# VH-VL binders against Cytochrome b561 and DOMON domain-containing protein At2g04850, part 6

Target 1, 131 residues: Cytochrome b561 and DOMON domain-containing protein At2g04850, of Arabidopsis thaliana (Mouse-ear cress) (q9sj74r43to173)
Amino acid sequence: QQASIAWTYHPHNATLDLCFFGTFISPSGWVGWGINPDSPAQMTGSRVLIAFPDPNSGQLILLPYVLDSSVKLQKGPLLSRPLDLVRLSSSSASLYGGKMATIRNGASVQIYASVKLSSNNTKIHHVWNRG
Short names: E, the ipSAE of ESMFold2; O, the ipSAE of OpenDDE; V2, 0.75 times the mean of E and O plus 0.25 times the DockQ between their complexes.

## First folded at step 1 (VH-VL)

Design i11 (framework fv_iluzanebart; at its last look DockQ between E and O 0.05; V2 from the best seeds 0.00; counts 0 for: pae E 12.7 > 2, placed apart)
Fold by ESMFold2, look of step 2:
Structure i11 (fold): chain C 131 residues (1-131), chain A 123 residues (1-123), chain B 107 residues (1-107)
Amino acid sequence: as target 1 above (131 residues)
Amino acid sequence: EVQLVQSGAEVKKPGESLKISCKGSGYSFTGYWIGWVRQMPGKGLEWMGIIYPGDSDTRYSPSFQGQVTISADKSISTAYLQWSSLKASDTAMYFCARYSDVWSGSYTYMDVWGQGTLVTVSS
Amino acid sequence: EIVMTQSPATLSVSPGERATLSCRASQSVSSDLAWFQQKPGQAPRLLIYGASTRATGIPARFSGSGSGTEFTLTISSLQPEDFAVYYCQQYNNYPYTFGQGTKVDIK
């Protein structure tokens, strides 16, 4: 799958700023990025940000989740436990093509996140997927 | 159930080598830091160092740097504390402990402890 | 390294009384402070993390407060099973130092 990530670590306040780049594969699809404390192989157990279309307006939504065995990634909204926002200091998502862009097959999306880390724990494993 | 099970008590002489173990179960062993703590007889707790079993990144307290080796074998979910040449002053109880999840508790604290391994070094 | 100093060294209290334990850091540790309980012959048990968050399964009579350099553990109504040694630990910066402990004895 075609994806990339860029990041900058700020040691003075232990903050990791990152930007994930991905693409949608359908107009009702989703694109997710997150971290996995255990394994890079699957999204289960991960702390994720999911970008998908608002069912009412069709506009890009970005929501945080903690995925477990009771949640499956699929097209459309997911049932999950929300990400603890105190450690996720900010996030946003945007489509290539600005305000006129729409979610469709091949639409490019940027997910930005700023994460506060413990000064001692600088190991981050990341995952991503789409559907 | 998340648990850490340590190897049994050891009685050794000065100059001998020793490797004690800490086996983790009930969680993803490679995704959490494991730390070692010394408690000398009648004394408090001393932080010795930590290892991240996923990539073997290892960090020592300056007091223990070069005095012990911390290692892990992720294939059997086991961390180790090792001496190449024991001293009488190494007589102590040694605990292993798991550190908290990065995402949910961004601060690194010890949430699960092993039962301890008593090491006695005497002539 | 960051020096953690606990006071008092020993605290004698009767069951049902309130116990107040202090922990001071030589430098700010923000809220990266944990409290542990240790009974003779046992491993330490986590009571409080993040200075004030009670660990799973810890009774409500245990509470923590403070930030920066000054921290307090309070046991609101001391039970017979609470007689133990209590340690604070900072985890703001390596090495993750412990305080020397406060022993809580039956008066």
Scores: ipSAE 0.000, ipTM 0.543, lowest interface PAE 12.7, mean pLDDT 79
Fold by ESMFold2-Fast, scan of step 1:
Structure i11 (fold): chain C 131 residues (1-131), chain A 123 residues (1-123), chain B 107 residues (1-107)
Amino acid sequence: as target 1 above (131 residues)
Amino acid sequence: EVQLVQSGAEVKKPGESLKISCKGSGYSFTGYWIGWVRQMPGKGLEWMGIIYPGDSDTRYSPSFQGQVTISADKSISTAYLQWSSLKASDTAMYFCARYSDVWSGSYTYMDVWGQGTLVTVSS
Amino acid sequence: EIVMTQSPATLSVSPGERATLSCRASQSVSSDLAWFQQKPGQAPRLLIYGASTRATGIPARFSGSGSGTEFTLTISSLQPEDFAVYYCQQYNNYPYTFGQGTKVDIK
């Protein structure tokens, strides 16, 4: 199992609750998951969550970003401004506070998040990467 | 700090148009729902509707659908409440309020309020 | 639409006494209930959300309880600044309806 996702949609407030499970390539790598709620076929404007271990403590860090429309998409490191308004479910707080599962010869991470979707967009595309 | 600042009091005649504003500061305006509440003189609070400025997703109370227009301009972090033709019965205090962030998956509640805009409609 | 009913309409209490305010929903709203305080000439102020969680900066004398259809706001050792109108609001289903308010005034 390399990656998997499960979600629940709440039509009341057009919110998507999701649980993403991904695997790292190496112990010092990263895993990122994203979605563009406004334009699901475009990477620019995507809301991205990046998980990686802190180099000093080894504890998992989870940071949210939005891919700025002023930045052209490229292979390599993500260049994005952080989002300060992504709330994680209470169960994800203990997970990204330092606990990870190891699958095969790597590490895995479970990301819980909620995103607002336009009521006019019922089709969404998620993306994920790792490095 | 997080703040909502509303436009000043208005005195209008029936049939006139009006657009009042609510400017957010100290937070990411596009990440929060913002809505409007009416309070008629001497009466309680009435929920009018709500807008998500990031995509202009707007939802109205059935009592206010077609009576007012709620909109937002995210480039200047401002939400609006508009009447095409005012009536004497529109005389009231109008509050805007920010709702808790939508990224949690929980239903949202109002956490920050504007100071209110008094609208008086008389001939 | 969910109808919110508050009781009593008016509650007369002396400073230092306990005040208990009730709010009833016509159908279950889970814990999606908030309490607001409004003083004359002022905007409403959030006191409690999620039925029982105090908002930031709200004194410990304010506490909320309940779930489903029956909710209570309690103000222990009432202070002079607590004389106001209190509103409950459900945010479980659109439209987000308010109760009619309970006025807490000095005895």
Scores: ipSAE 0.012, ipTM 0.611, lowest interface PAE 8.5, mean pLDDT 76
Fold by OpenDDE, look of step 2:
Structure i11 (fold): chain C 131 residues (1-131), chain A 123 residues (1-123), chain B 107 residues (1-107)
Amino acid sequence: as target 1 above (131 residues)
Amino acid sequence: EVQLVQSGAEVKKPGESLKISCKGSGYSFTGYWIGWVRQMPGKGLEWMGIIYPGDSDTRYSPSFQGQVTISADKSISTAYLQWSSLKASDTAMYFCARYSDVWSGSYTYMDVWGQGTLVTVSS
Amino acid sequence: EIVMTQSPATLSVSPGERATLSCRASQSVSSDLAWFQQKPGQAPRLLIYGASTRATGIPARFSGSGSGTEFTLTISSLQPEDFAVYYCQQYNNYPYTFGQGTKVDIK
């Protein structure tokens, strides 16, 4: 599970610009990156952006999700909703190879996000996973 | 290595209280549900309930609701199963098990089990 | 609760032969079905999840199939270490009920 992240923090407006680099492991898989406001390295409790293929077109989709205790052990699909504890100002995702690239095992994805941090907050717990 | 280690065998009398433990190691204890399963002598497996150590969210089987208490102490990565007043019918092997990562896309199944705790209740 | 019924109660099979175990749910559990193996004095071991996916380290001779209410665990060629009790469990709805088990013993 190799992944990388690049970021730039702007102190003047407390904005964090980041780019997460991940890899799909299947055509129907997903790749997610986010922030856990409570603890490091835990998907549960995190506010995440998940990249996955559109079930109709196969095109890459990026949606926000709140992975809190209310959705624990749920069997149905997660419902995308705006992030609450993370102030996401913008986000996008792209496949390496461009818009015509296809999601498959080994396909590289880049998730871009701009997050407004609280003033004087220089610590965040970022998380990622894939499936 | 991910593992669950349960407390040792117990020999008790009816009416006594008991609290057995299940300690997790090798993974983030607070991020995975822990379940308890009863197996009476020579019988099958019975799902008792589950707990999420991160916030102590607990779900019981109707058959065990009010009969036992499931709890956890995340500070020491330990889940508990306890009785306030044991009955002879509580004699059984009790297993704890970790549920798979719910966010991995594989849903929730018991992938790692403790070795079991034998509880014997007799006069 | 969803009732899980396994059959047969006991299955006697010779080493090297095919073993077929059945598990039926009183209502649809989709593919939220797991199979466990338990040997005497040991904790259960996960074999199959999602009805048909082998857990890590499980030999290829074990396979699961089915969806909805009918499920099957197949051992293509029974090995000496495979004689045990097998349980199915649905995890579609609380409580996550187990079947009563099928004992696979040597013929």
Scores: ipSAE 0.043, ipTM 0.709, lowest interface PAE 3.0, mean pLDDT 90
ESMFold2 (binder alone), look of step 2: mean pLDDT 92; pTM 0.944

Design i12 (framework fv_iluzanebart)
Fold by ESMFold2-Fast, scan of step 1:
Structure i12 (fold): chain C 131 residues (1-131), chain A 125 residues (1-125), chain B 107 residues (1-107)
Amino acid sequence: as target 1 above (131 residues)
Amino acid sequence: EVQLVQSGAEVKKPGESLKISCKGSGYSFTSYWIGWVRQMPGKGLEWMGIIYPADSDTRYSPSFQGQVTISADKSISTAYLQWSSLKASDTAMYFCARETYTVYDSGSYTYFDYWGQGTLVTVSS
Amino acid sequence: EIVMTQSPATLSVSPGERATLSCRASQSVSSNLAWFQQKPGQAPRLLIYDASTRATGIPARFSGSGSGTEFTLTISSLQPEDFAVYYCQQYNNWPLTFGQGTKVDIK
């Protein structure tokens, strides 16, 4: 329940719709989901979608980031390069930022994203974290 | 439609402070970076820095770090460029511009797709 | 930082002629290169992005080409409204950098 993924593949346009389910560790914290094309299962180097509450409105904000070894994870948003489209590999998949959305229910959050696949046989490894 | 509307022209003396604004409309203000570009009289474009309004992540050109402060107020969809003490050499046209995300390959870096009309800042004794 | 160098500084062309503008990056910027047009007293206007993709509403006479370090903006059959200064901008690396501009003047 801490983290799960549901997905639906659309063969007509080669897109994979993902729904990541996570939970906040605190009301002012963040939840991140992502993929690492360079080192599967490592958080550092991941292209991530981070959801965090707007300090002024409390509304969830969803932003794409890249995690690198110089970034320290803290309570609140992780600052990094923003990405609208993540190129996972030259032939495999990309994450289209314009197709992202979030839904919050208490401490739980769902992140929706669409991934364009270059091949329907591509395996995607994902990571998640919260702070 | 996407629009960036900047504050009006300013005439200031050296040593004075100044804050100019850039208000975005017609799009999700927190989803795009806002950049500031200087154009000295008769010269080309110089990138000063950019800000991501959702979290105020701000990045400056090395030439402008410490010279100006870029900020944003997402509650009113407005970005700001501020000087604590103006110099005659700050006389220039200042543009704000929205960056757009490239749909494929470059994702994390951006070009400026919509521009404000510019704010002329004149600093003279 | 990546240095963008444009040439020539000034290009004199007659209406109806072809104009070719060059932009060189000090290191590879892939295809992450944009072209802007600026007329006197106006804000810059995006013409081309991703080296060769025309922005919405830009006439077909404007075309971009190149990748890596060498880029070209071509204006076929130059119109009176095309006399302006043109800038290239790389967005491959931080900090973002512009070329110094090429002024397209009437001959």
Scores: ipSAE 0.000, ipTM 0.493, lowest interface PAE 16.0, mean pLDDT 72

Design i13 (framework fv_iluzanebart)
Fold by ESMFold2-Fast, scan of step 1:
Structure i13 (fold): chain C 131 residues (1-131), chain A 121 residues (1-121), chain B 107 residues (1-107)
Amino acid sequence: as target 1 above (131 residues)
Amino acid sequence: EVQLVQSGAEVKKPGESLKISCKGSGYSFTDYWIGWVRQMPGKGLEWMGIIYPGDSDTRYSPSFQGQVTISADKSISTAYLQWSSLKASDTAMYFCARGVEYSGYDWFDPWGQGTLVTVSS
Amino acid sequence: EIVMTQSPATLSVSPGERATLSCRASQSVYSNLAWFQQKPGQAPRLLIYGASTRATGIPARFSGSGSGTEFTLTISSLQPEDFAVYYCQQYNDWPITFGQGTKVDIK
């Protein structure tokens, strides 16, 4: 399995705690996970968390992005064919509950995050990718 | 249709308390942030703060922290903005607006029609 | 806090002409910028978010561009209903802040 996800829902504050496990295609690649609040399984409009290593330090960086309608998603590794991504502010990241973290295990990574969910509908639409 | 309806205009004296309302309809009230914006006469827009009605998570702009209280009653789909003691400088139009689901606050749409608050002696 | 500065304060344009409004941030807001229109006695109306994405129902004559600290709202062929005050708003950092507004007036 190249990817897996575990989650715990907290109905008191309508927060979903999740742990996404993914594997890099290469040691310098990226792994991303996200949700689209407006449309199921649609990449454009998605709120995504992308984990990638800093090429100078090797430390994992986790940044929130939104894929807006002006971007062209390209096939292939992100480092070789960068995506036009709109970085969300740190305050947008804190609206994922402030529990954003990455843990590297060799060629794999765990992304830990919290998201506020619609209390009217518990169905979520999530996507993941890597490059 | 998604709609925010605000309470009517208020005329108050300095030192009086006031609580104005913003009622949401046409959507799940507890799933969206509600924000409050002040517009003083002839001036631009100022963000006051936001609340997530589902858990009452509230965040204030630094200029308004301690000056107002934002709250919500999810049983009647209504958000509130409250002053314990009004000043003449609180004379303004106050708008409420709905945030984006899941991301909290990015941009706001729709907006309420506004509540004019006049504070004079 | 991030300070948003709009120019000009007032723009006089004839119907059918192009209007160009500027918004500058005191530090980078990336593409986390929205544009609003406000007519007298009315609430603000969302026009653009993400610097360049038109909100639902907004006519194609409205377009946004820019990234980082310099942003532009363009109205390609001004209609009578477009005379209003326009505000930019950053949502990159807390507190969320608006520009002071540009009034688009008839020439």
Scores: ipSAE 0.005, ipTM 0.517, lowest interface PAE 14.4, mean pLDDT 73

Design i14 (framework fv_iluzanebart)
Fold by ESMFold2-Fast, scan of step 1:
Structure i14 (fold): chain C 131 residues (1-131), chain A 122 residues (1-122), chain B 107 residues (1-107)
Amino acid sequence: as target 1 above (131 residues)
Amino acid sequence: EVQLVQSGAEVKKPGESLKISCKGSGYSFTSYWIGWVRQMPGKGLEWMGIIYPGDSYTRYSPSFQGQVTISADKSISTAYLQWSSLKASDTAMYFCAREEWLVPYYYGMDVWGQGTLVTVSS
Amino acid sequence: EIVMTQSPATLSVSPGERATLSCRASQSVSDNLAWFQQKPGQAPRLLIYGASTRATGIPARFSGSGSGTEFTLTISSLQPEDFAVYYCQQYDNWPYTFGQGTKVDIK
């Protein structure tokens, strides 16, 4: 199992609660899951949650990012540029709403998060990647 | 040896155009971001913007958006900072720096050019 | 934009003594903070990134600590070559911003 997702949408406050399961491509890599709340199906502008191990402590860190206009969609060879990501601080990332958490089990990670959607549209296009 | 070498000092008049350079060597130029930093005489450091030479994607700090153009020519491993019309307030030391980012890890601006002094006066 | 404030503006220290420099962010930057050293006439030099990780080639007497909004750079036994201006920089949110600098002068 490479990736799976379970989610619950709450229309009264337009939030999406999710649990994403993914696998790292390398021990020091990252796993990301995202959605574009303003333009479903566009990668540019997507809000992505990226999980990665802290290089000093080994603990998983979960950070919100925004995909930039120069995203690279293919999982390329060594030296391929990662996605253009702008890191959002946790204090300024109100788009993600509630608490975020990660659980690591070997090469796998579970990401728990709440994402606030800008509309009541229930048609959602998810993206995920790893590096 | 990994290094960034910048072009020499410039003395210009207000209204003139200018393009300064930052040449990388000893590493894969298209695999790292290049940032530009301004330092006004006797002042601290100001972040101007960045470019990813592999696809020429640029991002500017809001205070520098529209003031300068950042570009790169990957065939000669060189990044550029350009003004269409210089002002006296552009007088400063300009540094380029290599930024290592292997998402999600950020390794900082680890290699810097020596700086280009730009003086704009009548 | 996130405002970085450094204190003190100047710090006078004798060789062999400890120097402690402070950096405060106007909002949380997690551990996305770097420290740079700049000597007169030279380009800045990266000392610390990730708030506490020493860059390659940086002597062990330099150490960084802190997270969120409060950060410190400590030089445990100041050497003559350490007299310089030190800048903190956040890379948590765009645009990246520097503090105004702390000048470490010889006493």
Scores: ipSAE 0.006, ipTM 0.527, lowest interface PAE 12.1, mean pLDDT 74

Design i2 (framework fv_iluzanebart)
Fold by ESMFold2-Fast, scan of step 1:
Formats: sequence, C-alpha cells, structure tokens
Structure i2 (fold): chain C 131 residues (1-131), chain A 122 residues (1-122), chain B 107 residues (1-107)
Amino acid sequence: as target 1 above (131 residues)
Amino acid sequence: EVQLVQSGAEVKKPGESLKISCKGSGYSFTDYWIGWVRQMPGKGLEWMGIIYPGDSYTRYSPSFQGQVTISADKSISTAYLQWSSLKASDTAMYFCARLGDYVWGSYAFDIWGQGTLVTVSS
Amino acid sequence: EIVMTQSPATLSVSPGERATLSCRASQSVSSNLAWFQQKPGQAPRLLIYGASTRATGIPARFSGSGSGTEFTLTISSLQPEDFAVYYCQQYDNWPLTFGQGTKVDIK
C-alpha cells in the first residue's frame, strides 16, 4: 500500500474528482500525486497535491498547485499556481494529532479533491512520489 | 517586508467609473493569488474575487460576477479592482489580500492591504 | 456556496477570562478554516490557518480546534488588546466565504 489513486471525470462541468491514498516513509515525509491531462510527458502544467503533517501541530497539510514552465525540480524553487479547487478535503485530518515527529513510518493519508480542468481530454497520465 | 499597499480613499458620484489599486512588495508577486474583500459600513467581510497575477486567471464570487473587474499588471506588481458605473450601494471599505503561500503551508489571506474607502453619493 | 455561521454574535468577557468562539460550516471544509481578528479602522489580521495552526507572531493564548463542520477559537486569558471582531473563513471550496463575525467586547 504505497499509493493508490481513483478518479472520475465529469464532462458536464469539466471537473475531476479524485481520491488519493498514500503512505509516509518517515516522520519528515511527504506524499505527492500529480497529473497532466494535456501533456503527460511534461511536468509543466501538472496538477500536484503534496501532503505532509505540520511540524508544530501535527495537522495534515495539503499543497495543491500547477507547475510553471520555469520549474527546475532539482535546483530551483517550485514555481507554481494554486490548483483551481472545486473541493478539497481530507479524511485523515483527525489522525495526525501531535507533532510531525510523532508520525511513524508507514502512516497513511487519504485526500479527496475536486479540481477544475481546462481540457476535455480524459487521457490522464498520473505520477506519485514520496520522500 | 512583505506588504500590500492600496490606493487612497475615493469620493465618487453614481454612474462614475473607478479603478483602485493594490501594490505588492517584498515577495514574488506572480506566485500568489490576490483577493478582494468588501466590507460595507458596519457589516462583515465579503469575498469578491481573486486573481493569479502570473497568468491573470480570475475567479469571482457569484454575487460580484459582472459587477466589477479584477485585473493585474505583473510588471509593476499591482492588482486592480474596477467599476464601470458606481452605485450608492458600492459605498464600502475594499481590502486586497494575498492568499497564503501554498508551498509553505499558509492557506488563508495572510497579508492584507490597509483598505481603500470608497464613498458613492450625490 | 458554503455558509459559515458564527456564534455568539456578541461575547462579553472580562480581561483574564477565557473566550470561546464557534464557527459552523454548512458542509465539511476539512481543516481548511482560518480565523481573523479585526479592530476598528484596521484591516483583518490572520490568527489561525488550517483550523489549528497559529500564524507567525500570534500569541500562544490564541488556539483553534475542530475539523469538518464545527470549529472553535479559544482565547485562554483575554487581554485588553483582544477586544475585537473575529471572523472565520473557509478555503476548502469556491467561492471563499466568511462567517458574519463575533464581536468580543468588555463586560
């Protein structure tokens, strides 16, 4: 149970409903999920969700954004635009009480999101990672 | 360091046009959404709309769609709120605010302008 | 749109006392909830984001709790400078919406 993604595209309103499940590998860890509906081989334009617990409160934090063409993931800062959100929620919010340091290896997170897509193309390539 | 500075108070007549400004400094202006919030005299806060200056993408509250225009000029780190024809009911304090750094875990309006008071009367 | 309802409309407390302010969302907003303080003649000031994370520079006496639809802001020992109007705001879904505010005034 490294990661799983379920999504449903609604052409009526160009909305993508998704449910992301991920597992952290360390207390300072994060889990990321991304899609690029128009250019699967390119990072530019990818919708990315990164989840990690707040170091001070232990609350789950979600960072939704779209990667900018100037992004150089190895060296530069991540230059991005926030996702066009229709809905964003997490069923795991209550599970991450305490500090980041209290998260054990293998802790999991579930994210429910609805994002607005500019494309009618449903040929979606997804990626995920964790650190 | 990080701040939003708004244009000064305006006194206008019904039917006149108006454009007020919100200038960002101390951060990468194109990397954050800028929202506009109305506060009518003695009332609470109402979100009007938001713009992402990097690509000028806008979203409006349904209550303000068609009533105002939000724009930005990224070359001078300035966002704008504009009316083509003011009404007396537009009398209010207007705030601009930066939507929190999604990269750093701030997810709310974390930096606010001082506000622009707009008075519309005959 | 998601409707945010705050209670009470006005809360009268003495300095040194605990103040608890409530905010209810018409549907789940997860933890995507912020609290703001506004004093007369001033812009709103961010206090809490993510339902429970204090913003930079905010005193420890301010704390937020809750998730889903029920949220609270607690001021553990009210100081004279804390008399203000407090607003909750959801950023889970568009349009962004604020509660109507709770005025904390001196008893």
Scores: ipSAE 0.006, ipTM 0.529, lowest interface PAE 12.8, mean pLDDT 73

Design i3 (framework fv_iluzanebart)
Fold by ESMFold2-Fast, scan of step 1:
Structure i3 (fold): chain C 131 residues (1-131), chain A 121 residues (1-121), chain B 107 residues (1-107)
Amino acid sequence: as target 1 above (131 residues)
Amino acid sequence: EVQLVQSGAEVKKPGESLKISCKGSGYSFTNYWIGWVRQMPGKGLEWMGIIYPSDSDTRYSPSFQGQVTISADKSISTAYLQWSSLKASDTAMYFCARQDFWSGYYPFDYWGQGTLVTVSS
Amino acid sequence: EIVMTQSPATLSVSPGERATLSCRASQSVGSNLAWFQQKPGQAPRLLIYGASTRATGIPARFSGSGSGTEFTLTISSLQPEDFAVYYCQQYNDWPYTFGQGTKVDIK
């Protein structure tokens, strides 16, 4: 399994904390994960987070992007799993507080995001790809 | 206070139709899954299926697909479990239970009191 | 589907003694395992979720442990009100499945 997602919903403040775990195909590759808030299970219009290494520093860059019809992402199965808190330092976990972050460990990457949901938008449909 | 209140006990004959209810209160009904669980007399718990009231996305256990219909009316915060034609083997206690949208992290947390359905000739 | 197997089927212990209940999954469920208590004529009550997290209002004498395929519920210093059937449930994969239950009888 080359990708998995874990999440925690906080009903008190209507936030969804999530962690996407992916693996790069190559050292210079990218990994992307996203959701479509307007049209569930559609790629076009999805808001995605793309992680890739900076050519100069080698550190991961995380950029938000909106998919249009010229960009293709794989619509594949994601293994949902509970958030493994023992894999996160306390400082890493704190980045869930309304911030987006990415952490690299070897060939794998973790993308963290917090989403505030309205009363009529609690179901999240995911897309992902890598290159 | 979160509460799930189920309809009262039913005594039916084989071949009759039945619809039982589960009314939620004290929370945002449309933002939580409602599941149905069967318990036959003297037996354990069996998950039947689950519905998300906001869009009526419904998932059934393979054992119950086609045997029952799960539905919800979000205007009155009520979920339903329905049989078109009851069998004696449907005699059981039926529970509804609430589950957080994040179903991969949270289990059923609040349960209704149960509806006893007895089917006999 | 994932098959949940509980042991023992029945456990008799004296008040004040410790009870240990086991639950095994036919394949890994991570930590997405819950324990429920059911008394005669009542709905199930959530005790533990995430394998080891106590639900709100659950006494400290109830504790859960395990991950993957092997899980344990421990009740220390059993009280008379702890007479009940205990069920484990996996919520890692659909369809959700329950164990067959362990009946705890207080001598």
Scores: ipSAE 0.006, ipTM 0.525, lowest interface PAE 13.5, mean pLDDT 76

Design i4 (framework fv_iluzanebart)
Fold by ESMFold2-Fast, scan of step 1:
Structure i4 (fold): chain C 131 residues (1-131), chain A 122 residues (1-122), chain B 107 residues (1-107)
Amino acid sequence: as target 1 above (131 residues)
Amino acid sequence: EVQLVQSGAEVKKPGESLKISCKGSGYTFTSYWIGWVRQMPGKGLEWMGIIYPDDSDTRYSPSFQGQVTISADKSISTAYLQWSSLKASDTAMYFCARGPYSSGWYEAFDIWGQGTLVTVSS
Amino acid sequence: EIVMTQSPATLSVSPGERATLSCRASQSISSNLAWFQQKPGQAPRLLIYGASTRATGIPARFSGSGSGTEFTLTISSLQPEDFAVYYCQQYHNWPLTFGQGTKVDIK
């Protein structure tokens, strides 16, 4: 599989630990993973993490998002918000303390992230995509 | 430095037209939503609407639809709020604010203008 | 429209004490909540977004918590410059809506 996700939910502090795995189609491509912490019937509240290389430097950029009711996904750039990153590693990219490494053509990426969820009654629905 | 600078205070009579401005600097103006917020004297904050300057996609809060017009001129990094005919009830402080770097998502309006006081009286 | 309700309307605390402000949404908004501070004659200042993430330059004494419909802003050791009106705002659904504000006054 070209993309996958593993997760562990910690109910006592409403924290979700995530491990994303994806493979880029091209050097300028992107890989995205999405989680709806509330419900897939509600497009609002979905959290999306997009990874792509900076066209100028080739460094890996990670952009975490929350979708709201004003979504027009055809416009860019994508909204970004902080996520607690426990670890990021791959064969060609690393991020720790905000430092980034260059991602190579055909590379895979593994991203470890911890996200604070809105409720212990959260239902998790995940999606992935790439371009 | 990233900032929004608004036009100066206005004193108007009922029935007059008015257009106030909000000029962005220190960032890519077309990559952020600009929102307008009303604060009536002694009252709280109310969203009026938002505009994406790159394509002038504009969204109004239902209570302000038809009351005002929001527009932007991306060539001079300026957004506008305008009234065709002012009412005494339009007396308020008006703030502009930029949204996040987003194509329809906004996590917070992080940079605010200093406000434009509009007073409408006979 | 999502209605945001803040309580109390006025909170009286002494410098150095803990202040706790509440915000309730009429329906679940996940973590799509921001907190703003406004001092007289000034524009609102973003404090927290995503319910718990402090904005750049905001002191560590400000913290946000909560999920779904119930949210709290805490100021752990209130300083003289913290006496202001505080607003919560949801960005889960359009239209965007603010609470009515909580005024933090000196005791």
Scores: ipSAE 0.000, ipTM 0.528, lowest interface PAE 13.7, mean pLDDT 72

